VH-VL binders against L-aspartate semialdehyde sulfurtransferase iron-sulfur subunit. Designs and how they scored, part 13

Target 1, 131 residues: L-aspartate semialdehyde sulfurtransferase iron-sulfur subunit, of Methanocaldococcus jannaschii (q57563)
Amino acid sequence: MRKRVYYWTDSEHINKPVISDTILNTGVKINILKAKVEPQEAFLILELFGSKETIEKALNYLSKFGEVEEISKVIKRDLEKCVHCGCCITQCPINVIYMDEDYNVVFKEEDCVGCKNCLKACPFKAIEIFE
Short names: E, the ipSAE of ESMFold2; O, the ipSAE of OpenDDE; V2, 0.75 times the mean of E and O plus 0.25 times the DockQ between their complexes.

## First folded at step 5 (VH-VL)

Design a66 (framework fv_cosibelimab)
Fold by ESMFold2-Fast, scan of step 5:
Structure a66 (fold): chain C 131 residues (1-131), chain A 125 residues (1-125), chain B 112 residues (1-112)
Amino acid sequence: as target 1 above (131 residues)
Amino acid sequence: EVQLVQSGAEVKKPGSSVKVSCKASGGTFSSYAISWVRQAPGQGLEWMGVIIPIFGTANYAQKFQGRVTITADESTSTAYMELSSLRSEDTAVYYCARDTFEYGSGYEITYFDYWGQGTLVTVSS
Amino acid sequence: NFMLTQPHSVSESPGKTVTISCTRSSGSIASNYVQWYQQRPGSAPTTVIYEDNQRPSGVPDRFSGSIDSSSNSASLTISGLKTEDEADYYCQSYDSSNHYVVFGGGTKLTVL
């Protein structure tokens, strides 16, 4: 089984070897698809491999040291409401929102992790996430 | 595009052995497990075993242990299933199926995303 | 190991909704993922539902899967029934203790 998750950890846990401990304690295999590490926090996109039970144990373990969100969430943008102002671009921690040559805001939906930062940033309420 | 292509139909005598091949194309062969499933005429699906190429290991259903051997050749992206000591009740269509690869402790089959076309093996005197 | 039990046959008219059950004999149905395969006469099986309720690309949204822990069963639901849905349907799960794949006995769906 494979499962993609967004993992965020703060200053209290950033110095702990959480990924290694998760692998050693559960038997899960982890691929790091994206990483953004700041001095007081880290944002990771992880792909977990294992049995259904192994994945659940890994998610439970990770949740003790940070926040975990499943990437099975679907992001939708209402193009009737979107005016392509770009406010959501800078608020995406994983940089899946960009502006094309015609100044239209484009979402790479397949890479979205459902963190909802872009929802708060949109002054026109054009973005929704289905859980 | 992923495709699993199996070898052609076989007619065998009781007591002999048969070796069916399953050639994978369009994907990364070693990243996935390959299972073998058979179906006797008018009957349901029956799992026989699996090979996990990157570990070089195979696991078999208890009913077939001692008679079935599943192997893989990465150089040709081909999996094989050999069944020995054939009996009339082994007459069936044999399918190979690709499973989503699972890491971690032990061996687990998640689901079959692509199936071969099937190979009819007839065991008769 | 455990068994997965399906009804031998179900029938319904075009345009209606049909549900096929898959009941686990021991242990929780929710302990392992359930998949559903469709097999039309003379063809290899194809996946219509994986991991309890997910649809592969190309499978119409008329097909849905669900788990009911109270009855210890999984269900495949097909709405807006069409004649091309006539096929045998198999549920499948995994026995983690014995490392075996378990198939249900299959259900023949007849569309009138």
Scores: ipSAE 0.000, ipTM 0.503, lowest interface PAE 15.9, mean pLDDT 80

## First folded at step 6 (VH-VL; framework fv_clesrovimab)

Design x1 (from a20 with heavy chain G108D; at its last look DockQ between E and O 0.23; V2 from the best seeds 0.00; counts 0 for: pae E 15.1 > 2)
Fold by OpenDDE, look of step 6:
Order: structure tokens, then sequence, then C-alpha cells
Structure x1 (fold): chain C 131 residues (1-131), chain A 127 residues (1-127), chain B 107 residues (1-107)
């Protein structure tokens, strides 16, 4: 089976081969769907393949070196409620929200991983989950 | 109403290529993973390929029997999933079904059973 | 790969009978098992998922049980429309695999 998770690690663990060690120690297969690696932290979208038991072991292992979180579906923006304030931009972990030349907020929805950070940051409640 | 409609089947000679299409309606196509399952005449069901939603990277999987010869893809703007079949063999003769993978929206687990199926399109590979 | 073995491969029964089909797996799959019904010339129809959960719209006479490596599909009282082929399917790991099928025929 497959399970997708968000994974964050900080500067204390970023220099450790956590992903490969997870694979070697648990037998799980990991596909890195997205990666944002910075000097002080890393954010990954991981897709884990294996039995439920294997996946659980892998998640436990990953949790020793970073934070693991479940993933929701992609969000949509209500254009009628959006005032293009830009509050959501800095909250996007993969930088798929930006201002265009007309100072309109633009979403690259096709690249969204559904972390919902922008939803939480929107003071106008213009971002919704559609499932 | 959810609908899946396969097309593109036909009679071809070994070594030739064929592309199947699965046109869907009644749901948000881009949110769902899709699979192809085939059934040889008088035989059971065989899963052959999977494609995830684009939102999750569009990961693909293949059965060993078709890996390297078949390619699954999707066009979310057209609500179509495709199966490109190259280097066809006689043993590829089957009814080909497209199926929608289920998803538990409150879970991060991908659930690979199939709640909706097309009626299938017949592929016959014969010399 | 996970091998799926159904038993019996075929059986004959009468309307009103209680019918049980078994699916065995080569390794533990927890509860990640589905059952399908297929009538001649038609696409498979989902009956049961997660080993024992009834799909919406499926009659209550259908039930599933089991975990690990042994699973069963039961039809409590066979109806005329239940004569068909039945398949189990695991979704614990890739490749996804089906049982060879069980053909339920009229006695």
Amino acid sequence: as target 1 above (131 residues)
Amino acid sequence: EVQLVESGGGLVRPGRSLRLSCTVSGFTFGDYAMSWVRQAPGKGLEWISFIDSKAYGGTTEYAASVKGRFTISRDDSKNIAYLQMNSLKTEDTAVYYCARDTFEYGSDYEIDYFDYWGQGTTVTVSS
Amino acid sequence: DIQMTQSPSSLSASVGDRVTITCRTSQGISSYLAWYQQKPGKAPKLLIFDASSLESGVPSRFSGSGSGTVFTLTISSLQPEDFAAYYCQQYNSYPITFGQGTRLEIK
C-alpha cells in the first residue's frame, strides 16, 4: 500500500541520511514527491510503499529525526472572497503562490500539495478544501 | 453520475501499438488515481497499471507483464486516462477496463480498490 | 508478489442457499481485501472493501470477514441475480493482485 506524508527536519538532522536509513532499516520504499531543502531545514513530501506494518515502522523511524504529518487534498481559492492581500504567499512551503505584475495573488494549483498553510493564513477565509 | 468509458480497442498484429482511452465524467477527475485492469477471454482479472493524481506527483506503477511496453498517462483537462500499448503480444488479448481508485479523503493512505469501472474495450492481438 | 487463491473455483447452488467463498493469500495483507462480482459481459462490481465493509448499494445479504491470510465472502440467502463470478483482490502491496475467481452457477 501507499501512504503520503509531510516530513520536516531541522538543522540538527538535515545532515543525516534519514531517508536512506529509513529504507534500509525498515524495508519500505520511499518516493520523494517534493523536496525543499534549505540550510536550516528541509521539507519533503514522501510517498511510502510497503505493508502497513512496514509503513508504520518507517513512520516511527522518520519521527525520530523529524516531524511527520498527514496530507490533505488540494485546496481552491474563492476569487470572490480573495482580496489579494498576499498573506498566504509566505506560508506556502513550496512557493507555489505569488503576486503577479498586477499585484494579484496567483496559485499554481497543479503544484499544490494540500498542506493547508495558506488556508489557515487567509484572514478572509478565501481558501477552501474541495473534496 | 460517475461514468467511465473506454475506447480504442481493436484487432492488431503482434508487435504493433495501440492506445486506449478512458473518458470519465461525474467526478473531479484530477483528484483520483486511475488503474487499468484487463481480462483475457475466459480468464480472471489482472491489474496492469496505475497512475496517481497529479496533485500527488502522478506516480505510475506497472505489472511485470506490461512494464517497458505499456505507458499509462492522463490529461486532466480532458478528463481522459490513456494506456499506450507498444510491442503488443498475443497474450495481451483481453478486455481492458479502466477503473477509478478509491480514496479516503480523511486518510493519507492510498486505497487501491476500485469503486467504478468502465464497460471495457476489447483488444485482440493476432497474426 | 502476493498470490491470491480462491476456493472453490466453481460451485453450484440454489436460490435461498447460504454460500461461502474463501480467499487465501500467500502473505498477510491485514484487512486490505476487496470482493467483486462480475456478470457475463459486464464490468466487475465492488461488493466489499476492507475485508468486511459493505459497499454502498450492495444488498445486506453479502458480507465479508477475515484478516491476515484467510478471507471469506458470504451470501446469506442466494438470489437469482447473484449467479456470477466473484473475485477477491488485495491492495496491501504492489503489484495489485486478484484471485483466480469463483464461478457461482445455478444448481
Scores: ipSAE 0.178, ipTM 0.730, lowest interface PAE 2.6, mean pLDDT 91
Fold by ESMFold2, look of step 6:
Structure x1 (fold): chain C 131 residues (1-131), chain A 127 residues (1-127), chain B 107 residues (1-107)
Amino acid sequence: as target 1 above (131 residues)
Amino acid sequence: EVQLVESGGGLVRPGRSLRLSCTVSGFTFGDYAMSWVRQAPGKGLEWISFIDSKAYGGTTEYAASVKGRFTISRDDSKNIAYLQMNSLKTEDTAVYYCARDTFEYGSDYEIDYFDYWGQGTTVTVSS
Amino acid sequence: DIQMTQSPSSLSASVGDRVTITCRTSQGISSYLAWYQQKPGKAPKLLIFDASSLESGVPSRFSGSGSGTVFTLTISSLQPEDFAAYYCQQYNSYPITFGQGTRLEIK
């Protein structure tokens, strides 16, 4: 089984080895899909592998030292509402939204992890979530 | 149109080896885990092996009945999953199905039920 | 391993009857249970996932319920095409396990 989450920490926990402690305490395997580490905070996209029980324990442990948002939603764009403004491009932390040669906004939906950032950014409500 | 087609079944003597293939089409194979499930004549279903997407680690799991003898693998460039069956026993006689393990972004966990199945290939192990 | 026990092992019923098949688990599995239909000589077909969610294209006479350790599959008005074997499957933990099956015969 696997589960993908966004995880971020703040200044209180930035110097704690939260990933290694999670692995040691639960036995979960963790793949880091993306990381943005700054002096006062860290932002990660994590993929957890294990039994359902192991993953739940790992998510509980991670939440003690930061914020966890589960990223499992399918996001689609309504092309009738989309005007290709590009507001969503900068909101995608894994860069699956880009502008093509004809200046159309393109979603690589197969690579999407469902974080919902683009949904909030779209002024025309062109982005929908399927759960 | 999702299709899974098993091949490579046949009659084989105990102790020998056989490799099954599952050729898939109609979906992005690299995004999905795959399983093999078998059904002995007149019996129920037995899950025997799982392989995850290579993009997500490519991990494998095996039922105790086949662990150490069977090896699951995949070739994403050819859209084929394989089951290498070594040291075959008469109790391995069954119809072997490949099945697409369900996998959908937006769920709390990876879901391991099977939404598409092949039609099966028959393996008979007899002396 | 999570043992899955179905009851009854076989069942005879008439067209129009309401039938119920029960799946009991040796451990709690929350709602991580699927039901499959298998006709003779055919591969299994998914009917129900997450204990109660109907797969698309499955007739509404099929329904699932239950949580924890006891689950049921119900056919509200049996049709001739429902003659088949039925299997429950848990996906709470590896190894994935199936019930032993229930054979439904139409009188």
Scores: ipSAE 0.000, ipTM 0.528, lowest interface PAE 15.1, mean pLDDT 82
ESMFold2 (binder alone), look of step 6: mean pLDDT 91; pTM 0.934

Design x2 (from a20 with light chain S93D; at its last look DockQ between E and O 0.25; V2 from the best seeds 0.00; counts 0 for: pae E 11.6 > 2)
Fold by OpenDDE, look of step 8:
Structure x2 (fold): chain C 131 residues (1-131), chain A 127 residues (1-127), chain B 107 residues (1-107)
Amino acid sequence: as target 1 above (131 residues)
Amino acid sequence: EVQLVESGGGLVRPGRSLRLSCTVSGFTFGDYAMSWVRQAPGKGLEWISFIDSKAYGGTTEYAASVKGRFTISRDDSKNIAYLQMNSLKTEDTAVYYCARDTFEYGSGYEIDYFDYWGQGTTVTVSS
Amino acid sequence: DIQMTQSPSSLSASVGDRVTITCRTSQGISSYLAWYQQKPGKAPKLLIFDASSLESGVPSRFSGSGSGTVFTLTISSLQPEDFAAYYCQQYNDYPITFGQGTRLEIK
């Protein structure tokens, strides 16, 4: 079994070996798909390997030290609502949103991992998540 | 109508390379993980590799028997999954199937049973 | 790795017979077990998933049961088109593994 999640941690736990401890305490295997570590917070995309029971144990363990969120598969931008303000660009942890030469927001949907940051950042509610 | 079509099989000598292709249609290719499963003549099925969707990072995995020699990849713009096979051995002789992995959207679990298969392409490694 | 052992490796039966194939696993896999049918020269076809769930389009004469380490595929009344090879497959953990297969032949 595999499960992918977003994991956030704050300054209180950023210097703790939470991932390693999770592995050692539950037996789960974890592949870090993405890591953005800043001084006061860290964002990770984790892929967990193991039995469903093991994975659930691991998720419960992780949730004690940070926030765990499910990954959505599809994010779409409503082009009628989008005014190309660019608010979503800086919130994308994997830089799949950018401004082109015409100052239009371009969204590489094929590379999106569904972190929902752009959705939350959009003042026009132009971004939707489909599961 | 979901369709998977393998191609690229053939006869090669040991140590040579071969690249298989799996062209898909009838579904959103980029949303699914894809696997390769092979079957040696008169033998059973052997899973050898999968590649996840880009939405989940496109992670790849390999069976021990092919790890380091085979590389799975995908081109979502062309709806094609590939299997690059290097350093081929006689024991790699098999029919190679591409298969679509399943996903449990409600729970977010990747579920690696295969609901659709290609017709297979034959790879023969012989000196 | 999780070893999958099917029994029997082969069996002969007649049309109308009730047939049962067993798949045993080296460790518990909960209900994460699939069954496939494969006819000569053809790709495998999914029959059962999650140990007992019937794939869409599969005749109701096929059924699956079991959990943990022992699973069974049952054909309640064998039809001529059912003579083929059958494989169990676990998807509880990696690497994904298949049983060695069961060949169902005409008696």
Scores: ipSAE 0.256, ipTM 0.749, lowest interface PAE 1.3, mean pLDDT 90
Fold by ESMFold2, look of step 6:
Structure x2 (fold): chain C 131 residues (1-131), chain A 127 residues (1-127), chain B 107 residues (1-107)
Amino acid sequence: as target 1 above (131 residues)
Amino acid sequence: EVQLVESGGGLVRPGRSLRLSCTVSGFTFGDYAMSWVRQAPGKGLEWISFIDSKAYGGTTEYAASVKGRFTISRDDSKNIAYLQMNSLKTEDTAVYYCARDTFEYGSGYEIDYFDYWGQGTTVTVSS
Amino acid sequence: DIQMTQSPSSLSASVGDRVTITCRTSQGISSYLAWYQQKPGKAPKLLIFDASSLESGVPSRFSGSGSGTVFTLTISSLQPEDFAAYYCQQYNDYPITFGQGTRLEIK
């Protein structure tokens, strides 16, 4: 089996070998699809390979040192609530949200991986998750 | 109607290369992982490789028997999966099937059992 | 690697017989097991997934059971078209592995 997750760590844990310890403690195989590392936090997209039991043990271990979040299958924007403020643009780690020449916010929904950062950032609650 | 059609098999000497193709129709190819499974004459089935959908990074895995020699790839615009087979050995003689992997909805897990298979293409490696 | 051992390796039976094929695994695989039928010169066909769930279009005389390390495929009343090889396959962990197969011949 394989599973993909988002993983965030904070300043308490950013300098720890969390990925290495997870592999050593559980035997899971991990592929890092993306990493964005800052002095105070890291964002990772991880792909875990193994049995369901092994992957769940690895996710439980990872959750002690950061947040694990499922990749959603569908994200939609309510165009009646969206006011094109742009708050979501900087929250998208893979840059699928941008402002066009008319200053409208555009989502490339087909490229979205469902990290939910934009949903959490929208002050008008215009973003919804469908699974 | 889901259809998978393999091509590119033939007779080849050891050490040479072949490229197999799997042309698919009847479903949205880009949404699915694809596998190659082979069957030596009179023998059982051996999984050899998969390639994931591009939405999940297009990751690949290989059986130890072919790792480093075979490369799986896909062209979603053409609805074709490929298996590049280099440094062929007599032990690679088999019927090669392409198969569509499935996944378990709602669990967030990608899994690999095969609901549709092609008819296979024969590769014979002999000196 | 998870080894898959089928028994018997071959058997012969009459139309109407009840037939049971066993698949044993070297490690626990929960319920992540599939069964395939393969007729001579043809591609495998999926019969059972998740150890016991029938694939669409598969006759109800086929059933699967088991979990962990021991699994069975049962044909409750053998028909002439059931002459084939049968394979179990685990999808619990990589690499994906199959049993060595069971050849069923109808007398």
Scores: ipSAE 0.281, ipTM 0.707, lowest interface PAE 2.9, mean pLDDT 85
ESMFold2 (binder alone), look of step 6: mean pLDDT 91; pTM 0.934
OpenDDE, look of step 6: ipSAE 0.250; ipTM 0.745
ESMFold2, look of step 8: ipSAE 0.000; ipTM 0.536
ESMFold2 (binder alone), look of step 8: mean pLDDT 91; pTM 0.935

Design x3 (from a20 with heavy chain G108D, light chain E55Q S93D; at its last look DockQ between E and O 0.48; V2 from the best seeds 0.00; counts 0 for: pae E 3.7 > 2)
Fold by OpenDDE, look of step 6:
Structure x3 (fold): chain C 131 residues (1-131), chain A 127 residues (1-127), chain B 107 residues (1-107)
Amino acid sequence: as target 1 above (131 residues)
Amino acid sequence: EVQLVESGGGLVRPGRSLRLSCTVSGFTFGDYAMSWVRQAPGKGLEWISFIDSKAYGGTTEYAASVKGRFTISRDDSKNIAYLQMNSLKTEDTAVYYCARDTFEYGSDYEIDYFDYWGQGTTVTVSS
Amino acid sequence: DIQMTQSPSSLSASVGDRVTITCRTSQGISSYLAWYQQKPGKAPKLLIFDASSLQSGVPSRFSGSGSGTVFTLTISSLQPEDFAAYYCQQYNDYPITFGQGTRLEIK
């Protein structure tokens, strides 16, 4: 079984080997797809490998040291509603949204991991989730 | 209509290389993980390799029998998955199928059963 | 690795018969099991997923049951087109593994 999750941790736990401890204590395998580590917080995209039971144990363990959230796969921008305000750009944790030379918002949809931050940030509701 | 079409099979000698292609249509290729499964003559099915969607890092997995010799890859712009087979052995003789992995979008779980298969391409390794 | 063992390896039956194929796993896989049908010279076809969920387009005479380490595929009333090979497959852990297959032949 494979499960992808977002993981956030704060300054209280950022100096703890939470990922390795999770592996050692539960038997899960973890692939770190993305990692943004700052002095006071960290954001990770994790792939967990193991039985459903093992994965659940791992998620429970991770949740003791940070926040775990499920991942949605498909984000789509409605070009008719988008006014290219750029509000979504600063909310993208993996920097796949940018402004081009013509001041148009551009999405690298192929690299999107569906965190929904841009969806929440869009004042025009121009971003939709598809499953 | 979902279609998977394998190509690149043929007769090769041991130690040689061969690259298989799986051309897909009828769905958004980049959203799906893909696998290769092979079947030796008169034998059962053997999973050999997996490649995830690029959106999730394009993670790859291999069976022990092919690890270090085979490489799975994909070109989403062309709707093609590849299997580069190096250092081929006689035991690699089989029909090679490409298959689409399923995904439950609402659950975030990658589900590694296969809802669509190609018709296969035959690889024969013989001296 | 998770070993998959099907039983029987082969069986003969007649049209209209009730047929049951068993798949046992070396360790618990919850319900992460699929069943496939394969006819000679053709690619496998998905029949059942999640141990008991019928794939779209598959006749209702096919059913799956089980959890943990023992699973069964049942054909309630065998039809002429059902004579084929059948494979179970687990997707709980890598490597993905298949049963050795069950050949269903006409009596």
Scores: ipSAE 0.122, ipTM 0.712, lowest interface PAE 2.6, mean pLDDT 90
Fold by ESMFold2, look of step 6:
Structure x3 (fold): chain C 131 residues (1-131), chain A 127 residues (1-127), chain B 107 residues (1-107)
Amino acid sequence: as target 1 above (131 residues)
Amino acid sequence: EVQLVESGGGLVRPGRSLRLSCTVSGFTFGDYAMSWVRQAPGKGLEWISFIDSKAYGGTTEYAASVKGRFTISRDDSKNIAYLQMNSLKTEDTAVYYCARDTFEYGSDYEIDYFDYWGQGTTVTVSS
Amino acid sequence: DIQMTQSPSSLSASVGDRVTITCRTSQGISSYLAWYQQKPGKAPKLLIFDASSLQSGVPSRFSGSGSGTVFTLTISSLQPEDFAAYYCQQYNDYPITFGQGTRLEIK
């Protein structure tokens, strides 16, 4: 099996080798799809490979040093709130958000991985994530 | 109607390369992971590789028997999955099937069982 | 790797018989097991997923049961078209593995 999660750490845990220790303690295989590391926090999109038991052990271990959240596959945009500013375009790691010929922001929702970057970046709060 | 059609098999000497193609129709290819499964003459089934849907960045996995020698890829614009087979060995002789991985409705885990299969293409590696 | 062992490896039966094929796993796989039918020269066909769920279009005479390490495929009343090879497959962990197969032959 495989599972994708959003993971972030805070200033208390940012200097710990949490990914390495998770792998060594559980045997899970981890692919890092995105990493945004700042002086006092880190944000990651992780893909975990293994049995359900191994993945759950890994998630439990990770949660001791940060927050784990499911990456939603259901993203919705409120077209009444969206002003087509384009702030979300640069935040999408897989380029599912683009500007069309009429300068409207378009989401290819079928390609979305649910990382929530665009939701957190939208200054008009036009984006919702459903699980 | 869901259809998977393999092509590119043939007779090849050890150490050489082949590329298999799996052309799909009847479904939205970009939504699905795809696998290759092979069956040696008179033997059972062996999963050899998968490639995830485009939404997951096309993540791949390989069986140990082919890792480092085979490369799975996809071209969603052409509805084709590929298997590049390098450094072929006689033990690679098999019928090669492409198969559509399902996605389990209501699950937050991605899984690999195969609801549709192609008819297979034969690869023979012999001196 | 999770090893899958089917029993029997071959079986002779008559039309109308009830047939049971067993798949045993080297470690627990919960319910993450599928069954396939394969006729000579043809690709496998999915019969059962999630150990007991019947795939669309598969006759109701096929059923699956089990969890953990022991699973069964049952054909309640064998038909002429059911003479084929049958494979179990686990999808609990990588690599994906199949049983060695069970050949069901006409008596």
Scores: ipSAE 0.221, ipTM 0.699, lowest interface PAE 3.7, mean pLDDT 85
ESMFold2 (binder alone), look of step 6: mean pLDDT 91; pTM 0.934

Design x4 (from a20 with heavy chain G57E; at its last look DockQ between E and O 0.28; V2 from the best seeds 0.00; counts 0 for: pae E 4.0 > 2)
Fold by OpenDDE, look of step 6:
Structure x4 (fold): chain C 131 residues (1-131), chain A 127 residues (1-127), chain B 107 residues (1-107)
Amino acid sequence: as target 1 above (131 residues)
Amino acid sequence: EVQLVESGGGLVRPGRSLRLSCTVSGFTFGDYAMSWVRQAPGKGLEWISFIDSKAYEGTTEYAASVKGRFTISRDDSKNIAYLQMNSLKTEDTAVYYCARDTFEYGSGYEIDYFDYWGQGTTVTVSS
Amino acid sequence: DIQMTQSPSSLSASVGDRVTITCRTSQGISSYLAWYQQKPGKAPKLLIFDASSLESGVPSRFSGSGSGTVFTLTISSLQPEDFAAYYCQQYNSYPITFGQGTRLEIK
């Protein structure tokens, strides 16, 4: 079982080994997909591996030291609404959106983490989340 | 209406190969994980394989009883899940069901209980 | 692996009876348990998920309870169409495992 989440920490907890403590206390394995560490805050994209119960315990543990946000599994782009403006490209935290040689926006769908940044950035509302 | 239809079952000798297909309709196939569950004659249910959606890299899992011999795959363009069965044994004799795994979109959890099942396809391995 | 043990393996009952089936697990699975009904020659049908949540379309006479390692499926008033096999299934961890099943027969 696996789950991807956003995780934020503030200045109060940034100097605590929260990730390693989560692993040690719950038995979950964590892959850090993205990390932005600044002096006053940190933003991480985490991929958690373990049983569903273990993952839930890990998320509960993480939430004590920061904010956890769920990440959707699937996003969809409406090709009729997309004008290939590229606004979504710079908002992708893992750089899986790019412009091809024909100036078309291309999504590496298989690598998408479903963070919804591109959805928020799209001025044409061409990106949708199906829930 | 959600539909799952298994095919490809039949009678084979031990050591032979067989490929099962699960054709689905009535839902966005690519969004869902799929599983295969088998049932030997007069016995209970046995989960044997799982494949996640492409959005989650199509991760696969196998029961120990079939690992190394069976391969699960999917073709989202055709709405088909497959089970390639190699080196078949007599104990592989069973009705094979494909099942749709559930997903909680709000929580982002893929959940491995099965809300829809096919009618099953019979595989008989006998010398 | 998580072993699933149902009890009883079989039971006879009459229409109108209250029936309870138990599923025990070798380790804690929280509430990640589902119940299925299977009639002869048919695929299993989902009844209960998350130990106690009723699947859409399933009659209210079916209910599930429990957490951790002990779970129960209850049919409050048995109907003729309820005579079938029943299976519990955990989805806490791989490999996914089922109970051995319980056959509910007409007395």
Scores: ipSAE 0.155, ipTM 0.723, lowest interface PAE 2.3, mean pLDDT 90
Fold by ESMFold2, look of step 6:
Structure x4 (fold): chain C 131 residues (1-131), chain A 127 residues (1-127), chain B 107 residues (1-107)
Amino acid sequence: as target 1 above (131 residues)
Amino acid sequence: EVQLVESGGGLVRPGRSLRLSCTVSGFTFGDYAMSWVRQAPGKGLEWISFIDSKAYEGTTEYAASVKGRFTISRDDSKNIAYLQMNSLKTEDTAVYYCARDTFEYGSGYEIDYFDYWGQGTTVTVSS
Amino acid sequence: DIQMTQSPSSLSASVGDRVTITCRTSQGISSYLAWYQQKPGKAPKLLIFDASSLESGVPSRFSGSGSGTVFTLTISSLQPEDFAAYYCQQYNSYPITFGQGTRLEIK
């Protein structure tokens, strides 16, 4: 079996060898499909190979040192709360949020993977993800 | 109706190359992983490779017997999966089937049993 | 690699007989086992997945059971069209492996 997940770490956990430790502790095979690494955080797209039991053990281990997210659900923005400040733009690791020529923040919801980074960053709490 | 049709088999000498095609219809090809499975004359089935769905250019895996010599690929715009077979050996003589992998809805797991198979194409490697 | 051993390697039976084919694995695979039927000159056809779940369109005389390391395929009342080879396949871990096959002949 195999499963794709999105994985985020922050400043508290960025300096840990989390991928290698997960492999050593569980025996899972991991393929890194994408990586975006900054001094205080990392975003990874991982593909895990193994039995369902092994994959679930690996996901449990990974979640101790970061956030694991599954496939995209539905993302929505509350335009009553959004003031188009742009704080979410830098938080999107796949760049589906941008500012148009009228300075409005635009979401390409159809391309969103549901990582919740923008939800966490919005100072006006205008972003929701539905499952 | 779901259909898978292999083509490109034939007689080749050892050390040569051959490219197999699997043309599919009746389903959304880009949503599914695809596998190649072979069957040597008088023998059982051997899984040899898969290519995942189109996300991130489809991740691939290979059986040890073909790794480094065979390359699986797909063209989702044409609904075709390919198997490029290089450095062919006599042991590669078989009927080659393409097969559609399954998945669990809503769980994110890709599962490798095969609900649809093509009719197979025969590859014979001999001097 | 997970070794898959089928028994018997061949058997003969008459129309109406109940037949049982066994698949043994070298390590536990939970319920992640499929059964296939292959008639001469044809591609394999999925019969059973998850050890016991019947694929759509497969006659109810076919059933599967087992978990862990021992699995069985049962045909409750053999029909003439059931002459074929039968293969088990595990999908618990890579590489994907098949049993060596069981040839069912009608007496």
Scores: ipSAE 0.191, ipTM 0.675, lowest interface PAE 4.0, mean pLDDT 85
ESMFold2 (binder alone), look of step 6: mean pLDDT 91; pTM 0.936

